# VH-VL binders against Uncharacterized protein B0228.1, part 9

Target 1, 207 residues: Uncharacterized protein B0228.1, of Caenorhabditis elegans (q09220)
Amino acid sequence: AVVTPSIENHKMENASVTISKVPISHRPRGFTAGSDSKKLAVQRFKLLISDFLSDAQLSKSIDVAAVGMHKGKSMDDILDDVYTRLRRTLSTKQISELAKAQKGLVEDLDEKSAKLVKARVKRMIVYSFDPAAEQIHKYATRPSMAFALIAETINERFVGSVKDLIRDVLTPKEYDIFRKHYHPHIFKLDNIGNNTEAVRTTTHETF

## First folded at step 17 (VH-VL)

Design s5 (from r1 with light chain A96H)
Fold by ESMFold2 at other seeds, look of step 18:
Structure s5 (fold): chain C 207 residues (1-207), chain A 120 residues (1-120), chain B 108 residues (1-108)
Amino acid sequence: as target 1 above (207 residues)
Amino acid sequence: EVQLVQSGAEVKKPGESLRISCKGSGYSFTSYWISWVRQMPGKGLEWMGKIYPSDSYTNYSPSFQGQVTISADKSISTAYLQWSSLKASDTAMYYCARTEYDFLTAYDYWGQGTLVTVSS
Amino acid sequence: SYELTQPPSVSVSPGQTASITCSGDNLGDEYAHWYQQKPGQSPVLVIYQDSERPSGIPERFSGSNSGNTATLTISGTQAMDEADYYCQAWDSSSEHVVFGGGTKLTVL
């Protein structure tokens, strides 16, 4: 389909890679009594980053993100808000693990390239979530409805698309090095040769 | 200046109806939850329920479901708590309070309270 | 239903540190807030979002929240701190607002 020119002004470093928006599949259908949309949203995020952050850290980060999305903040501002609160809660162990990953990335790539790799990863996260955040702002008439929309949007197919975008925006060497230092504890990232049409569950999240 | 101003004290008999009010000013009324909180004499705070005035969505504590009605008139920035038939056990102080995001923000402003006395 | 449990009372001498606990299953997964209520007055927010202090609240008030327990701490407790204290959180399963039962702080 046709893309509106007013949104499409972002230059990418890897011209051989096609960057696509992640599809948004559903509006919220309403709340089901006894369901916990926030817990489901937390579980969905664990598909990407679950082992590094504690449940409390992730739960509260999702609260901050939900507020930002409901208010219509940009994803850049939302990520800044989340990081500002989250970094104050990191344990000494978590800080050490991040420092080790950063040191390894710099040693294997150099400082300039490590910064560019991390910037590209951040850009893919923003790109992936921007359409969902816009729909949440439009359709969440009450603040907590954002959780159901987040949970519906962040399914295994969506997470797989985010992982694909991260891999595609990096060269194979950059990706292998990034994965070496961040997978699996900090991020869940696919192997270079994985090319997996892996079983994606359809048992939980067909809306 | 943000204010929540409640209607005045009430003295009623069992079986009578009553509606008390909470008027918000100095802020975007439809962007904030209003909760009603009961405090019986000498007792603690009991959450009764809340309303989101933008769409009139209500959510009640199980202890108060079917006992009261919470409503709002957003054209005059006012929330209401209503009984169809008061009981002596409804004698209490009733507060309204606001919060923007109930899962994240606190109740930063409270009304002055409305004393309801129900005596036979 | 989700409940928050507080001790009914806490007593301290002036100048000492008071600690008031608030317990609930996985309370550390939610933001906890604290309110002070003096006789004949509406509740006043003293700690929000686990540990943040509103403008005008003395620095001797602090808070924490981890695991199943949130704690309000008042260092250098003064006679004017004598009041009832309530914790409050949000239950994601019901979307209910939950208040603790309250703690009477006595300064003697």
Scores: ipSAE 0.804, ipTM 0.914, lowest interface PAE 0.7, mean pLDDT 86
Fold by ESMFold2 at other seeds, look of step 19:
Structure s5 (fold): chain C 207 residues (1-207), chain A 120 residues (1-120), chain B 108 residues (1-108)
Amino acid sequence: as target 1 above (207 residues)
Amino acid sequence: EVQLVQSGAEVKKPGESLRISCKGSGYSFTSYWISWVRQMPGKGLEWMGKIYPSDSYTNYSPSFQGQVTISADKSISTAYLQWSSLKASDTAMYYCARTEYDFLTAYDYWGQGTLVTVSS
Amino acid sequence: SYELTQPPSVSVSPGQTASITCSGDNLGDEYAHWYQQKPGQSPVLVIYQDSERPSGIPERFSGSNSGNTATLTISGTQAMDEADYYCQAWDSSSEHVVFGGGTKLTVL
């Protein structure tokens, strides 16, 4: 049986001003598709974090996360809730790809070190997103308002900071091996804006 | 025990106003959406709109926007559906139903229905 | 405006399997729920979150949702299952609640 924790949809931290390397601060005026905060969160997750999951899997995982954030659950508990539901929907191909990545990690490190690498990655995600989940709980007076806050939190600068922390908690060898087996299909580890200038944004909701 | 109890049947004339009610009990009223659903005789279920009683936020179906008013009084755990001027075509059964997270959870409890008859 | 389409009627013999479909663009991206309504009664939830059964709903009721289609399946159909069935979902762009047009299940 292959049981791996994975990064699905993240609870977020909001900010009064953000700088983003992804140029998505505006779409053509009058375009209504950009008003769908859940679809925006799915699009940003796929762009910045992982396109391993289908739109349906992501959309429903974000629903579960939004409920957890509205209820004030910790990021650790939210990830458990998401994984519990998501695991039942994984295809044979997805299960096989996760198993292959895990096997490669174990072969190149060893079983104990592979478990520690994955635990450290998860710990950085929880550490980074717990404050964001707390803020989303504070501001999402109705459950569906969490979608806009989730979409706002999934931005190039914040996600890039989380990726940098993941790199910092692993040795260069551990990071290279983790990247070899997980990047980019399962988990995107490179910052998308290597050649992209930072942009300043204050809101995504106005088009 | 969770219950949604609606006000009784109404017989009205065209042009009259009407407010029907839906009282929730046995749960945290302000944490659940209340939707109103119309069912015309022999027809299907039509969603009219919803209210989140905690902040009184409403969202209407385009077919009913401007035709009805949805409101709530959270101090007595009651939602309302209101017409300022009834039409004969408003003759239908009207249900209220609750859901906690409209994007995730179902309408698990429904009121018994309020039959509104509008005739000359 | 997002719409859910159901066949107006489905007929089955007792003991056979009934399948009732609900079609909408990208419906598999949302949770689908199913309600049973008998004459003169309020709707009753029979399947929620695509495939879950509430307490008291027999195991012969099952559901699925993938792509553009959700399906309510009743195996070993009984005369008491004769009713109208409605699917329901949430439209993320408008936050509207959407019901299908309903399907009359007849058990002959």
Scores: ipSAE 0.835, ipTM 0.920, lowest interface PAE 0.7, mean pLDDT 87
Fold by ESMFold2, look of step 18:
Structure s5 (fold): chain C 207 residues (1-207), chain A 120 residues (1-120), chain B 108 residues (1-108)
Amino acid sequence: as target 1 above (207 residues)
Amino acid sequence: EVQLVQSGAEVKKPGESLRISCKGSGYSFTSYWISWVRQMPGKGLEWMGKIYPSDSYTNYSPSFQGQVTISADKSISTAYLQWSSLKASDTAMYYCARTEYDFLTAYDYWGQGTLVTVSS
Amino acid sequence: SYELTQPPSVSVSPGQTASITCSGDNLGDEYAHWYQQKPGQSPVLVIYQDSERPSGIPERFSGSNSGNTATLTISGTQAMDEADYYCQAWDSSSEHVVFGGGTKLTVL
């Protein structure tokens, strides 16, 4: 008998595709006297997503993102624009920390799987934020209105839904290894709110 | 070619009204902020306020709030700076300048300036 | 109100390096831009977004911005560089445009 090799497909066993459950504002609110929507966006990003970047790096990254959203660029292109500028500003310490996390991910998985894990994480971010970017383009009549909309989008419920999608598109092994090397300093993966439920079982309550 | 062309020099008396203009050409006028900047004789640049012509949103420096009115007519790509009652202390050069994204981009084009002289 | 502070004057000999500072709380959180103004002329952009040069601006002009200080540097300073220089940034709390007080560069 002649045996022909085949390409193995990676399956997302026990993963589910989760549609974002957090409503995204369809109507921008005007700039409120005395409020600072950009600083609020920075603060929410640090609280919910990552405190790896400095305030200066975040503030300027949000500037780039706001321009892209106002112009109607895709979220994928916006993230590429942000990284292109951001990478030039990383400190030696930040570069070392990223290199260590990447090395650990590769050692515990392999180079091909590590690249695929990071690509899937990026795809879930793009998938989740693209509708918000489209709404900002549609409703932000002035460029700086994007800051308020960005700050409103970065909330516990919406960010929690993005984190759930990331968990769902990785195998349990991939997720545990990614979390081991990136959480919490580079990428916060735990939710602050009620979205910390453990895996359910159909047998006795486990210890 | 991008240009901002301002109205000519003015000589006025205290108490008189005045409106000066800044006409943009060679670009999408409604996609750019227009700021007005005062420069008193021998002094530095002072930001007075800005307008986004697309929706006529204005934002004023606290030093100039209630002292001047900034407006725009997007149908003729023109921004305006207006006083209802001039004072001698309003004697200065006034510039308009544009920027696309005021939190990111610079004022890349400036008008030639309008000299306003207010004296009795 | 947010303010940007510049030295009122800087003097250099031709060929020397001039350094003009612009200070403000957390200025490194915003993009800084620099303008040159010669007597009787409108301001001209010489550095934008901290360190970028517009077309037509000589390589001897450079810029940086970190912490509380942005710096315009002119290497190999020439007599034609004698002018007033202003830094400018955006204040996110008020959405105001902020100019520094200006620095007169004298090339002796």
Scores: ipSAE 0.811, ipTM 0.907, lowest interface PAE 0.7, mean pLDDT 87
Fold by ESMFold2, look of step 17:
Structure s5 (fold): chain C 207 residues (1-207), chain A 120 residues (1-120), chain B 108 residues (1-108)
Amino acid sequence: as target 1 above (207 residues)
Amino acid sequence: EVQLVQSGAEVKKPGESLRISCKGSGYSFTSYWISWVRQMPGKGLEWMGKIYPSDSYTNYSPSFQGQVTISADKSISTAYLQWSSLKASDTAMYYCARTEYDFLTAYDYWGQGTLVTVSS
Amino acid sequence: SYELTQPPSVSVSPGQTASITCSGDNLGDEYAHWYQQKPGQSPVLVIYQDSERPSGIPERFSGSNSGNTATLTISGTQAMDEADYYCQAWDSSSEHVVFGGGTKLTVL
């Protein structure tokens, strides 16, 4: 069964991007880690995106990303900088798990299709984060202000929209195979509120 | 050629005011944090506080909050450390040092130090 | 407040390996830097970002940082390495710069 994403997803993506333009120093304090925006970004990443990486790996990756964003580097260059440092820190277990996921993806798809699936996923991530990087470059007076904007960007609505884009850019077969080998250990692909349409239908029917 | 040049040694009495300076050259002054670091005779390095000259944001160590004022004049690429009323316990060497991204980069250039002597 | 603890002194024989530790809660979540200070001189950066050597620093200097401990290692220690060594990190909660108390390395 093919389920077309509701029009609510498109509106949610646009609202998230618009909200990111607000200067951090003027925003109400609502983060769970108080004034520690970097710890909040780590916490949100682990909760919403992936707990595959350690706190240390994430904290240092966010440092590298924040510098790149403040300097106005492209998201592609930022990800390359992050990966260059991060790969040296991966454990034997992490490397083995990534290799297992890749092998499974290739076995269930051909090698060409597996490469295209991963490239499309990466492209959606880059596309989604480019506006946040532009905002940080434009508005972060001090480099550490980038942490608050990064933490703000990693929220349920925004991450949900990225996950929806990943599903939409893949065929149902490609998505099911990608999810089989990567979810939830490497990437969390389910959204909070996945049954939102079912809940709305039930609620309307009850009324 | 990056340099941080500090003002000369000072000999003061308790209760006197003092401002020492750190002039940066050979780099974009407003893009680097300037930290002030105290070293009492025979002791270790103590971070006092920092300033980001671009927006004049300051952040102080709790041990020095309210005891000193850190400021900068962007037009002459100079940071300052200032006391309104010196104590004998302020006798120390004072360094300035720069870093571009304090959460990532190190203090790669240090001033030569300013010796402040406060004696009753 | 966040603190970094170093041993007050370390002694080694010439040619041996010196190991200077720097301990703080979750220090491995931050980049650690190391400075050498000889008497009457300003500090000089010897290791940055946990393990990187600046140009001009001998290859015998190396560093690591994981868990709660960063370590500066000097292999083939020479008399000229005798100095005070300080670790330094950044505390994300306060945005403070934090130096360790320092370690006096003696080459006996």
Scores: ipSAE 0.830, ipTM 0.918, lowest interface PAE 0.7, mean pLDDT 87

## First folded at step 19 (VH-VL)

Design v1 (from s4 with heavy chain G106A)
Fold by ESMFold2, look of step 19:
Structure v1 (fold): chain C 207 residues (1-207), chain A 120 residues (1-120), chain B 108 residues (1-108)
Amino acid sequence: as target 1 above (207 residues)
Amino acid sequence: EVQLVQSGAEVKKPGESLRISCKGSGYSFTSYWISWVRQMPGKGLEWMGKIWPSDSYTNYSPSFQGQVTISADKSISTAYLQWSSLKASDTAMYYCARTEYDFLTAYDYWGQGTLVTVSS
Amino acid sequence: SYELTQPPSVSVSPGQTASITCSGDNLGDEYAHWYQQKPGQSPVLVIYQDSERPSGIPERFSGSNSGNTATLTISGTQAMDEADYYCQAWDSSSEHVVFGGGTKLTVL
């Protein structure tokens, strides 16, 4: 189920994203994806990305994110840590695709506006994940508990809400231009049931 | 400076109990896993199990489950490896080592080892 | 249980490149670490997180990890590099630490 976000004139808040708190009775020792919390967490993050990242890149990025969440780092710092490691592993093809997408944004907007669009996408991801990261830090007694807490929080409903929020925070023109250059290889925008009118939302955890 | 200092060498007979220790210093002891690793003479490294000292959670290799006890006293930054009844086949070098995030970080510091000799 | 397989031995001439492999199902999805052990000594970390060198480890040591195989590479191999080498990873299903069986590097 998709949820349409609301933006207030005086305050910005993530009104359309429902984020579950993790109660003490649901701590990770009783939660698994068939007894493998990390594999479930990886599977859940695949809801946010297309096939752009390899399984290895995603698995290791989630390791870095889990460490940051357990340590209580801000989501901004966590995303920077993930990107710092991930960029060293990008293939020539992946680098070319990202450069092409960036060039297209700049051509259709301008350097300043393209930078701001990407910053807003990142900000919405941060805003959506910050409450979950705070709960993971609070409740993950051991480092690997972060995987189960991540998997419980990051479900298809949550991801869909994040995608809707990003669409809502960009103007229709900005969104269409962003989608034009990042879809479909970097982001898949297909909805369940193949309704093209519903697939204009784009979301990516990191750039 | 980070250090893991193990208790001294032991000479024991089969059937005797034993507890060896690994004392951490120079770092936050409760923020790191401690693993115990066996190395039999002329053989490779065998992971025995690990402990998270903050809550004493343990996870054992199947080869060592029920054969040893791993524990920690976080108030004195010390981890322990313990046998209730030693066998001659327990003759080996035993190392402790630390890691912060075992799914991501390596064992960057190792104890000097404790040689345990079991013979009658 | 999850296993990491290494060749029992590797021999190289001084100055040549040594490659030591470590194989396990989907090992490229995990970080691999490498330890050097000389006789009578504790293991010493030489490569962590697939390809990173700790401070004090010479540039001739490098590493990679993809698919089912991690590789430790020593270029310009020296007599002092003669040692046993162990790979190590984490198994997410059991949360166990796994060491490879070890490789004796001989510099002829």
Scores: ipSAE 0.803, ipTM 0.916, lowest interface PAE 0.7, mean pLDDT 85
Fold by ESMFold2 at other seeds, look of step 20:
Structure v1 (fold): chain C 207 residues (1-207), chain A 120 residues (1-120), chain B 108 residues (1-108)
Amino acid sequence: as target 1 above (207 residues)
Amino acid sequence: EVQLVQSGAEVKKPGESLRISCKGSGYSFTSYWISWVRQMPGKGLEWMGKIWPSDSYTNYSPSFQGQVTISADKSISTAYLQWSSLKASDTAMYYCARTEYDFLTAYDYWGQGTLVTVSS
Amino acid sequence: SYELTQPPSVSVSPGQTASITCSGDNLGDEYAHWYQQKPGQSPVLVIYQDSERPSGIPERFSGSNSGNTATLTISGTQAMDEADYYCQAWDSSSEHVVFGGGTKLTVL
């Protein structure tokens, strides 16, 4: 019954909350004439990463991830493998933008709170992707089947769920500060709805 | 010691059938693609197709689709390249080579080659 | 029908730098590999994953890959470097393995 300071209680409340897993598909799609599962996977990642990374950087990062998933590596190890290769290709502009985002996060929170916010975001990404990585390992009997499974898993519903979980794992203040420094240039943190269809139906205007 | 050992040279007549082999040793055969590569006399390397020995999935170059059959017997770590009816234009050197992740890794080990000569 | 285009031949004087190009649409989105082949021999890997050298390959061999072009560079070229050189990549649309047409390097 002993209550610790409010910051510790906030962390305990967030840590103890059961976080729903992101839904995934268990059915591989395979290769079909006129289909490019890897290019689809690249485009699906842009729903979260935006244009911060080039197509070449994303394409090669997904290659590294596909190998890790096929081998059954943990998502933490896969992210480390991807970053290790990706960091060598980052431009001076990309490095500067990442540094500015981190500096702004530290200035608006403190160094400790900024580390905790980033750790919670990473934890939610790992939590969201781990079950998918395990299913990809289970079903991708050939290495390149991983691309179809990645593209199926990182669909628009999955990405939307990841964005919602990031928002939910942070307090409103923490989320607003994280968004201020990372969105939209590094991450797309807003969900995109189907309002184009509604606009066509009701207004006859084009976007 | 990783090795890919191919069957010996062949001299055939047009219209005859032929199957050549590539035996892998010193590694997990079912964890690697096997590709077949043709090299016509004085010409470059041409990828013919590949097989994933674990499930026998094959993928062929359009130039060779329907012209050859690629197969594998994983119980003896052996891949095969087969013609039902050879042509004189099939005269070439044929290599097998392995790679683990064809979108990422290179062909690090190659067989010694099998020379196929088809003449009337 | 994704193709990789190489110049048919490149000539260089001993000690000079040789550059062999390999061109394909968006080749920089894939990993490129390079093989050396001497007469009567199987191909030998000299550069993999754009720029990595296998153990035993001299440091004078280097590689790059961006945009539509991968390049094999041999600095301080020696007579023993005379060979045919092939680039190789993977086409994501077909999942095919693709070799370039080859480049005959002559050291004179």
Scores: ipSAE 0.801, ipTM 0.905, lowest interface PAE 0.7, mean pLDDT 86

